VH-VL binders against Calcium homeostasis endoplasmic reticulum protein (CHERP). Designs and how they scored, part 18

Target 1, 141 residues: Calcium homeostasis endoplasmic reticulum protein (CHERP), of Homo sapiens (Human) (q8iwx8r149to289)
Amino acid sequence: ETQLDMNEFDNLLQPIIDTCTKDAISAGKNWMFSNAKSPPHCELMAGHLRNRITADGAHFELRLHLIYLINDVLHHCQRKQARELLAALQKVVVPIYCTSFLAVEEDKQQKIARLLQLWEKNGYFDDSIIQQLQSPALGLG
Key: E = the ipSAE of ESMFold2; O = the ipSAE of OpenDDE; V2 = 0.75 times the mean of E and O plus 0.25 times the DockQ between their complexes.

## First folded at step 8 (VH-VL; framework fv_ozuriftamab)

Design z37 (from z24 with light chain Y90W; at its last look DockQ between E and O 0.86; V2 from the best seeds 0.82)
Fold by OpenDDE, look of step 8:
Structure z37 (fold): chain C 141 residues (1-141), chain A 121 residues (1-121), chain B 106 residues (1-106)
Amino acid sequence: as target 1 above (141 residues)
Amino acid sequence: EVQLVQSGAEVKKPGESLRISCKGSGYTFTSYYMHWVRQAPGQGLEWMGGINPSGGSTGYNQKFKGRVTISADKSISTAYLQWSSLKASDTAMYYCARDFWSGYEDYFDYWGQGTLVTVSS
Amino acid sequence: AIQLTQSPSSLSASVGDRVTITCSATESVNYMHWYLQKPGQSPQLLIYDASNRATGVPDRFSGSGSGTDFTLKISRVEAEDVGVYYCQQWDDYPLTFGQGTKVEIK
């Protein structure tokens, strides 16, 4: 199996982090789907996003913008019935969301919480995952 | 104040070329996608395509792909819709609409006043 | 493409009446919006993301729904509410609109 080029992934993530444009997010999404060829690759990509987002010292905009990418990927997974990538993201979404949410003040928490509302509405995750997201303090426990 | 001002009404014949324009003001032109939506006489709204004025990337409704070209000149904050060869069926009101993107959702928050294009022999 | 079908296609109401417009999608939609096109005018955003009123939109307008079924309600219709209402999905390309619902006042 061909190894993923994680440097290439990071090169696509950087514009998302810095500018958060539709085109940047679309490019990142497209790369992820182009490389979602196996469950291990999906896990690797999801894990990488988790690591970047939950890293100590990661600033709010980095976390938010990459969660926007994840949101776009989730939407696309649902549209295209990409179950493997969706499953991989489900495994990492709790630490991603909870870490991001708890790291900032209320005004910024609202921006993160909006994503949870969307995810609930759109049915991206199992109920058990949603319950964990609804209690961020417990989600990291 | 955000404004989208479109070019004036056009009366054309089949086979003729045409380019209509939409000028944005009151905002950073390159920060928002611009879309075109048409409305045939007495009919509903139909999405034609859109453009990112910053990089020039475009997306089209397959129904119109190859028949129209969407472009933009960011130096004058203007988007364009053009035909190389008009048909009678192109008779319609054409609206430009600004795409607001929040990071997770899009909608058309501002619309131009419309450009009426009449194509008849 | 995702097809959107509105019901009814047209209606006539008296001032003060409650008006309900529905929009049905051929598949599940996460991002549904509503626009109003008043006579002789351009469309204008009314509701975004199913239930959020756009800036300046009176609270007599409300939106709801999820999945394949969405609803726009006017609690007390006024003369200025005359026009054609359109639902619109932004889940997939091509972007599509409902066929429109014409609202008239008796």
Scores: ipSAE 0.848, ipTM 0.941, lowest interface PAE 0.6, mean pLDDT 96
Fold by ESMFold2, look of step 9:
Structure z37 (fold): chain C 141 residues (1-141), chain A 121 residues (1-121), chain B 106 residues (1-106)
Amino acid sequence: as target 1 above (141 residues)
Amino acid sequence: EVQLVQSGAEVKKPGESLRISCKGSGYTFTSYYMHWVRQAPGQGLEWMGGINPSGGSTGYNQKFKGRVTISADKSISTAYLQWSSLKASDTAMYYCARDFWSGYEDYFDYWGQGTLVTVSS
Amino acid sequence: AIQLTQSPSSLSASVGDRVTITCSATESVNYMHWYLQKPGQSPQLLIYDASNRATGVPDRFSGSGSGTDFTLKISRVEAEDVGVYYCQQWDDYPLTFGQGTKVEIK
């Protein structure tokens, strides 16, 4: 069955949101890999992160710190050839990035844009996705 | 402003114990991992392991696991590298290096001056 | 562990020369860095994340590459650039360095 303990996930996400330490990110990442049992499980996790990050009430620090988690997960998906989790994140990255980028002014936008530079270099996304990320207003529609 | 100051050179015999130190200043010590990197005479750099000084969790290069202990005393902003029983092959320069983590990337941004350890029989 | 092989292992250059150092990895690397160890000194960061110059590093140093192949270039070498250059990966533990490239001035 395609059930996940989202309370457990949120309990691991909260320290990332609050303090964003390497250990907190590692714990969230490890949970995601341990629970990436099937494509639907991967889509549930990715969708949950999208929902948390794109919520109207989400503060910039929440968005940035959870994007840092996503960045670490993307890296490890590529290294471990976790195609299903990677694909699930690829489906949600445009709304995640573009909503977060458009919600803030230039100083904070530069923090977000630094990750796009990294994602482009590391080859996590195809050219179509990268183009949408580079034009955030167009990427959202 | 950030400084990593290491303990002085050591001359030892095989079988002796040793603890060398690295004191960090000019920053919040517990906010950054500290790593140890060795360099045998005339050789390249080799990562030994690191520590999160906040909780004391460690990671080791398997080559050195069980042979050295990495620890920290956060009350005096100091990291340690310790051997229970030195070998002649432990003769090297030992550097501490601060792990700068931006939220997505790590690199060694500051290094100690090095501690030369000479182990000769 | 990810093995890094630098080429050349040693070179001799004249002041003003262009110098190219390569680093080849046994698997794809997303987080590649370059350090310089000048004679008698600790290593110092030159380039992080393949292409970003660290603070205070002159613009004659540049880095490039992705995947398994990375390059450090010195557009006009100076006498102070003498030392051993190391690439270093932070993709997976154990962290590893290349074997080093010794740059001498002739």
Scores: ipSAE 0.764, ipTM 0.913, lowest interface PAE 1.1, mean pLDDT 94
ESMFold2, look of step 8: ipSAE 0.747; ipTM 0.908
ESMFold2 (binder alone), look of step 8: mean pLDDT 95; pTM 0.962
ESMFold2 (binder alone), look of step 9: mean pLDDT 95; pTM 0.962
OpenDDE, look of step 9: ipSAE 0.845; ipTM 0.941

Design z38 (from z24 with heavy chain G50I G59S, light chain M32L; at its last look DockQ between E and O 0.80; V2 from the best seeds 0.78)
Fold by ESMFold2, look of step 8:
Structure z38 (fold): chain C 141 residues (1-141), chain A 121 residues (1-121), chain B 106 residues (1-106)
Amino acid sequence: as target 1 above (141 residues)
Amino acid sequence: EVQLVQSGAEVKKPGESLRISCKGSGYTFTSYYMHWVRQAPGQGLEWMGIINPSGGSTSYNQKFKGRVTISADKSISTAYLQWSSLKASDTAMYYCARDFWSGYEDYFDYWGQGTLVTVSS
Amino acid sequence: AIQLTQSPSSLSASVGDRVTITCSATESVNYLHWYLQKPGQSPQLLIYDASNRATGVPDRFSGSGSGTDFTLKISRVEAEDVGVYYCQQYDDYPLTFGQGTKVEIK
């Protein structure tokens, strides 16, 4: 049985979307780690974030702030050696990043491109994923 | 325009209490976490702890936990570092530093001028 | 706690020299920063996130590195660059600084 309270998750995501404070990010991250009980749980959480971020009509603030949550989770996955949650995020990062990058003009693109530089430096993704992120039109197919 | 102004130097005896302050101006005080960092004479920098001035939550370096209290009064944009019983080993320069968070990284972007605390018989 | 070790602990340089300071961590660090404390002053941020110069920092300062090994370079040292340089990690509490590298002009 692989069930998560997605209403509870969305209630934690909303303050991140609205104001993106350190406290809001931490609460969302803590919820994800507390509920990362198995690989299917991790895939449900990662898929939910992908769906919210790539939805038609999602505004840039929503996309950017939830990408900041993903960045914090990636860091803590690496430190805690949370392999299953990291793997789940690796499966969805290309559509998340590329959709968000292609939806905006250069000054906003640079905000999220800085994260790609950080992700490359920190070794969160293999070279093939990084190459797709560096070529966003290819990443979306 | 961002300024962190600390209270003046203190000369104390062991066993006395002390509270030093750090007043932030030129920014929204409750929007930024605040750190305390100590530097014993001739020595390096040592992180003591952090406070979220909005809600008052703190995290301490274990070395100082139970030895000091970090607090804030957001109505006057001021953070505090307090000892209930000073020791001679508390002789040091104490800095407050503002935490800048970009959305994905933290660093100390502004520092107070320091408060010299001297504890001697 | 993540320990940071700087090398050298001190150095003496002439104006115009190239200076290299290293910072080694006991485990991988994603968020590594450099500060300078000039004589009689508070520390100031030089480099954040390994390689980004803080506002107003001259381009003679550069940072590099990832994982456990980081480097700060001064391409041509100037008299005002004297002081103690500290690396600092922001990956996990307690936040830690390197022991410092004292830079003096001969």
Scores: ipSAE 0.670, ipTM 0.884, lowest interface PAE 1.4, mean pLDDT 93
Fold by OpenDDE, look of step 8:
Structure z38 (fold): chain C 141 residues (1-141), chain A 121 residues (1-121), chain B 106 residues (1-106)
Amino acid sequence: as target 1 above (141 residues)
Amino acid sequence: EVQLVQSGAEVKKPGESLRISCKGSGYTFTSYYMHWVRQAPGQGLEWMGIINPSGGSTSYNQKFKGRVTISADKSISTAYLQWSSLKASDTAMYYCARDFWSGYEDYFDYWGQGTLVTVSS
Amino acid sequence: AIQLTQSPSSLSASVGDRVTITCSATESVNYLHWYLQKPGQSPQLLIYDASNRATGVPDRFSGSGSGTDFTLKISRVEAEDVGVYYCQQYDDYPLTFGQGTKVEIK
């Protein structure tokens, strides 16, 4: 099994964090799908995103922009029936969402909450996950 | 005020080349992707392709790929749609439309007034 | 490509009537939008993401639906609502439109 180059991943994440352009998001997404060759690789990528997003001191924009990437990946997983990557993201989405949501004021919480609405509408996650996302304070407990 | 102003109507013959334009104003041109959509006479809307004016990256509807070229000149906030060799079936109204991206969804929030292209022998 | 089929293809209503237009997709769609093309004009955004009215759109317009079935409703149609309505998906390339629904006033 080939080793993932996480530095390469970080190099793609940086433009997403800094500029949050469609092209940057697409590049990150494409890299993730190109490297989703096994369940361990999927979990490694998902875990890396979790670690970056939930890191202490992470700025709201970093968190939001990377969650935009996750959103795009989730959508693409559904379109392409990429179940392994979807499963990996499902394991990390609760701490990602809850940490990001609880770290900011109400006006910014609304931007994150919109994603929850979309995720629920689009059926990306099981009901148990959605319930945890709907109660961020409990989700980190 | 956001405006998309397209070039004037064209009357061409089969085999001729053509480039029509769409100029954006009232916003940062390079911050929004641009779509081209055509509408044959009495028909519905058909998506042709999209361009990122900042980097020039494009994506095409496979139906039109190889027959048309989408480009942009960001220095004058203008997107282009061009044919190297027109066909009669290219007769249509052509619209440019700005892509609004919210971070998670896209839609066409502003449209040009359209450019009528008539191709006949 | 995702195909969108609208129903009906055309309808004639009286001012004040309720109008319902449906859009059916060949597969599940997450991002479905509605556009209105008034006679002699360019298309304009009406509803985005199935149920959100665009800026300036009267509240007599409403959108609903999910998955493969979507609906646009006009609670009380007015003369200015005449035109062709299009649904459009932004889930996957190529982007596609419904064939359109022509709304006329009697």
Scores: ipSAE 0.888, ipTM 0.950, lowest interface PAE 0.6, mean pLDDT 96
ESMFold2 (binder alone), look of step 8: mean pLDDT 94; pTM 0.956

## First folded at step 9 (VH-VL; framework fv_ozuriftamab)

Design z39 (from z37 with heavy chain D99E; at its last look DockQ between E and O 0.83; V2 from the best seeds 0.81)
Fold by ESMFold2, look of step 9:
Structure z39 (fold): chain C 141 residues (1-141), chain A 121 residues (1-121), chain B 106 residues (1-106)
Amino acid sequence: as target 1 above (141 residues)
Amino acid sequence: EVQLVQSGAEVKKPGESLRISCKGSGYTFTSYYMHWVRQAPGQGLEWMGGINPSGGSTGYNQKFKGRVTISADKSISTAYLQWSSLKASDTAMYYCAREFWSGYEDYFDYWGQGTLVTVSS
Amino acid sequence: AIQLTQSPSSLSASVGDRVTITCSATESVNYMHWYLQKPGQSPQLLIYDASNRATGVPDRFSGSGSGTDFTLKISRVEAEDVGVYYCQQWDDYPLTFGQGTKVEIK
């Protein structure tokens, strides 16, 4: 049915990429929940984030800051029982995390790895997904 | 060195107005949210609300909404908590607390020394 | 609002004792923190996100738990550990604290 306004989404993503303030993250998250009208809408949003994050030439700040957005959305999906948006993010998290982890050196890898510890504790993903995230080269296989 | 310095203790009567302050130093004041937490005598901690000093947006615990006003003056790096009409039940220690946000970690990293407000007939 | 209940409400310990404090939430909590308020002082952060020690916090303090049940442990209590310990959640507004656990040192 009606497609999402991806220009509007990208306009909200850019401040997150550039400055990553708590207000910018909240605005992006709120847009995603307002537009999570059906499973196809959720999958389109999640796929867009995956495409932006995994694109060749994506800078570290883009990847990290959009992963911070995903982290906030995962938390609120759990609280709001937004099962369709959660499921859509679960389908794309492995390429998102593993591509971002493997693209950088050790100190930046530690920033990303700390999120994995949080995700495991908070129960956002089953053990199979967590194991893939813990072995990034295998997770992209 | 990050410091949050609060205004001095206050003794007031019911119905009077009051504004207490919290001055932040040693950091960029507009980059961190500021919160107010109260502690009634012999009681625990209770979150009252907070402010983003950059744009002045506020959030309140509904228990205190309409009873207090949270504001900030970024030109002097100061946050305020204000009552238009105090009650005896407002007798408490009031702390300001700075919010640290890393992108996903979110906690109070620095606290003011507290302002004791005593409201008695 | 998410309500947090601590146990025990108070305890008295000798230097060197192991101390365990629990925090029970009415809903699942992803972002649970622990603060210590020493006598006459402001609160200070001990543990964030259930298990991470804040900067400068000695390793005798540890935190654990997930879901609705969280624990703070002091492996060997020292005299300076006296005060009131609070759990606090940042999952949903209003932010809430547990009622506090008063730890006295003999």
Scores: ipSAE 0.735, ipTM 0.906, lowest interface PAE 1.2, mean pLDDT 93
Fold by OpenDDE, look of step 9:
Structure z39 (fold): chain C 141 residues (1-141), chain A 121 residues (1-121), chain B 106 residues (1-106)
Amino acid sequence: as target 1 above (141 residues)
Amino acid sequence: EVQLVQSGAEVKKPGESLRISCKGSGYTFTSYYMHWVRQAPGQGLEWMGGINPSGGSTGYNQKFKGRVTISADKSISTAYLQWSSLKASDTAMYYCAREFWSGYEDYFDYWGQGTLVTVSS
Amino acid sequence: AIQLTQSPSSLSASVGDRVTITCSATESVNYMHWYLQKPGQSPQLLIYDASNRATGVPDRFSGSGSGTDFTLKISRVEAEDVGVYYCQQWDDYPLTFGQGTKVEIK
């Protein structure tokens, strides 16, 4: 099995972080789906996003913009029934969300909380995950 | 104030070529996708395609792909819809519509006034 | 393509009446919007993401729904509400609209 190029992934993530354009997110999404050929690759990509987002030095915009990417990927997974990638993201979404939510003030928390509303509305995650996301302080405990 | 101003009404014959325009103002033109939506007489709305004016990338409804070309000139904040060979069935009102993107959702927030295209022998 | 079917296709109401328009999708939709096209005018955004009123839209308009079924309600219809209402999905390409619901005032 071919190895994923995480440098290539990071090169796609950087424009998302810096500019947060629809094209940048689309490019990142397309790359993820083109490389979601096995469960281990899905896990690797999801884990990489988690590591980038939950890193101690990560600023709010980095976290928010990459969560926008995740949101787009989740939507696409649902549309295309890409269950493996969806499953991989489900394993990392709680620390991603909770870390991002707890790291900022209330005004910025609202932007992140909007995503939770969408995820719940759209049914991307099971109830157990949603419950964890609704209690960020407990989610990291 | 955001405004989309389209070119004037057109009367054409089958087989003729045509290009209509949509000029955006009051916002950064290259930061928003521009779409075209048509409405045949007495009919509903039909999405034709869209363009990213920044890079020029386009997306089409398969129904219209190959029959129309969507383009943009960002230097004058203008999007175009063009036919190489019109058909009578192309008779319709054509709207340009700006796509708003919030990071997680998309919708048409502003529309042009429409361009009526009449194709008859 | 995701097909959207509105009901009814047309209706006539008196000023002050409650109006309900439904939109049914052939498959589940996450992002449904509503537009109003008044007579002789361009479409205008009315509701985005199923339930959010666009800027300037009166509170007599409300949207709801999820999955395959969505609803637009006018609590007290006014003369200025005359026009054709369209639901529109942005879940997948091609983007699609409902066939429209024509609202007239008696």
Scores: ipSAE 0.878, ipTM 0.949, lowest interface PAE 0.6, mean pLDDT 96
ESMFold2 (binder alone), look of step 9: mean pLDDT 94; pTM 0.959

Design z40 (from z37 with heavy chain D106Y; at its last look DockQ between E and O 0.81; V2 from the best seeds 0.74)
Fold by ESMFold2, look of step 9:
Structure z40 (fold): chain C 141 residues (1-141), chain A 121 residues (1-121), chain B 106 residues (1-106)
Amino acid sequence: as target 1 above (141 residues)
Amino acid sequence: EVQLVQSGAEVKKPGESLRISCKGSGYTFTSYYMHWVRQAPGQGLEWMGGINPSGGSTGYNQKFKGRVTISADKSISTAYLQWSSLKASDTAMYYCARDFWSGYEYYFDYWGQGTLVTVSS
Amino acid sequence: AIQLTQSPSSLSASVGDRVTITCSATESVNYMHWYLQKPGQSPQLLIYDASNRATGVPDRFSGSGSGTDFTLKISRVEAEDVGVYYCQQWDDYPLTFGQGTKVEIK
């Protein structure tokens, strides 16, 4: 049975949402790596982030700050060869990015779009995922 | 205008103690990590370590761990680098550098003017 | 630690020349930056994340590369571009710099 303390996870996510410091991001990332014990654990964590970010009425800052957490986790997954956590995030990144991009005006869209350029350069996703991220309306369709 | 102003040049003998300073102004001091970077005569840049001034947590390059102490006094927006016992090999220019972080971008955006430390018999 | 090797270690150029400096890493780097240290000055940021020009940096400076191999180019050097250029990684601690490339202008 897959057991994760989602209250503990949310307690670490809240400082990221509120103030988004390097220390808060690191604490959330470390929790995710400590609890990435199996593919179902990884999928549960990634799904939780997707659910929080794509929720109706989620504030832009919540979405942006949790995407910054995801960015840090992607980097460390690549460095640590954490294939299962990376795969779980790859399954949810399209709805996360596309929902966040489409929910705001062009000014805020530029903040999110700069991150896509970094993700493409760093090779976190295959061409199919990148194409969906580059075409947000198609990515959600 | 962001400025990092370092203490003046020092001439010391081996075995002496020393603390040099870096005062930040024009920004919220506790919102940015501060790092120390060393440049020995005729040599390149070498990262020594850094500090989060808000909580005082530090990280060190293993090469300098135990040789120097990094600290900060947030009430006067000042970071410090100190030695308890200098060696001749500590002769170098020492820079403080501010850690810019935007959520996914990391780099040194502002640097102090440098403090030359000369240690000789 | 991630080691960075620059090439060349030094060069002399005439005003208007094209200059190319390379930086090779011992493992893949996602966060590579370039700094310039002009004579008698502190280092200053030129390029962050391989290719993004820092605020106020002239268009003649450009960066490229990914993985382990990175390049800084100056399309037409000016007299003020004299100094030592450093690549620097922020992927893992300890943070490391390349050994530097000294650019002199004839």
Scores: ipSAE 0.637, ipTM 0.881, lowest interface PAE 1.6, mean pLDDT 93
Fold by OpenDDE, look of step 9:
Structure z40 (fold): chain C 141 residues (1-141), chain A 121 residues (1-121), chain B 106 residues (1-106)
Amino acid sequence: as target 1 above (141 residues)
Amino acid sequence: EVQLVQSGAEVKKPGESLRISCKGSGYTFTSYYMHWVRQAPGQGLEWMGGINPSGGSTGYNQKFKGRVTISADKSISTAYLQWSSLKASDTAMYYCARDFWSGYEYYFDYWGQGTLVTVSS
Amino acid sequence: AIQLTQSPSSLSASVGDRVTITCSATESVNYMHWYLQKPGQSPQLLIYDASNRATGVPDRFSGSGSGTDFTLKISRVEAEDVGVYYCQQWDDYPLTFGQGTKVEIK
């Protein structure tokens, strides 16, 4: 099995962080799916996103834009029945969401909370995960 | 105010080439994808394709791929739809529509007034 | 491609009546929108993401649904609501529309 090039991944994430365009998100998403060849690779990608998003000092736009990427990936996983990548993201979504939510003021929290509403509506996660996302303070506890 | 203004009606013959235009104003043209949607007489709406005016990347409905070309000139905030060889079946109203994207929302928020293309012998 | 089927294809209502239009998808859809094309006009956004009214849309319009089944309702139809209503999905390419529902006033 080939090793993932995480530098290449970061090179795709940077435009997402800086510009948050559809093309940037699409490029990142496509890369992730092209490299979702095994459960370990899926977990590596998901873990990398978690690390970037939850890193101390990460600014709100970085977190939000990468969560937008995750949102698109979740949608694509559901459509393409990409269960392994979806499972990997399920393992990291709680700390990603909770950390991002708790790190900002109420007006910015609303943008993040909107994603939770979509995730609930679209059924991306099981009830136990949704419950944790609904209580960010407890989600990190 | 956001406006999409399309070029005027066209009357053409089969085999002729044609390019129609859609000019955007009241917003940053390169920040939004532009799509083309056709409506044959008495029929519904059909998505043809779209373009990112910033980089020029395009996406097409497979049904129209190879028959039409979508392009844009960002210097004049204009998107184009063109045929190299028209068919009678291309007779339709053609709409340009702006693609709104917020990170988690996708819809057509503004539409042009339409360009009627009539192709007949 | 995701196919969308609306019901009914046409209806005639009296002013003040309640109108219900449905849209059924061949597969689950997360991004469903509704457009109205009034006679002689371009389509206009009516509802986005199943249940959100676009700017300027009266509150007599409402949308609901999830999965494969979506509904547009007009609580009290007015003369200005005449036109063809389209559902549209943005889950996958190619983007697709329903066949349309023509609403007329008696």
Scores: ipSAE 0.797, ipTM 0.928, lowest interface PAE 0.7, mean pLDDT 96
ESMFold2 (binder alone), look of step 9: mean pLDDT 93; pTM 0.948

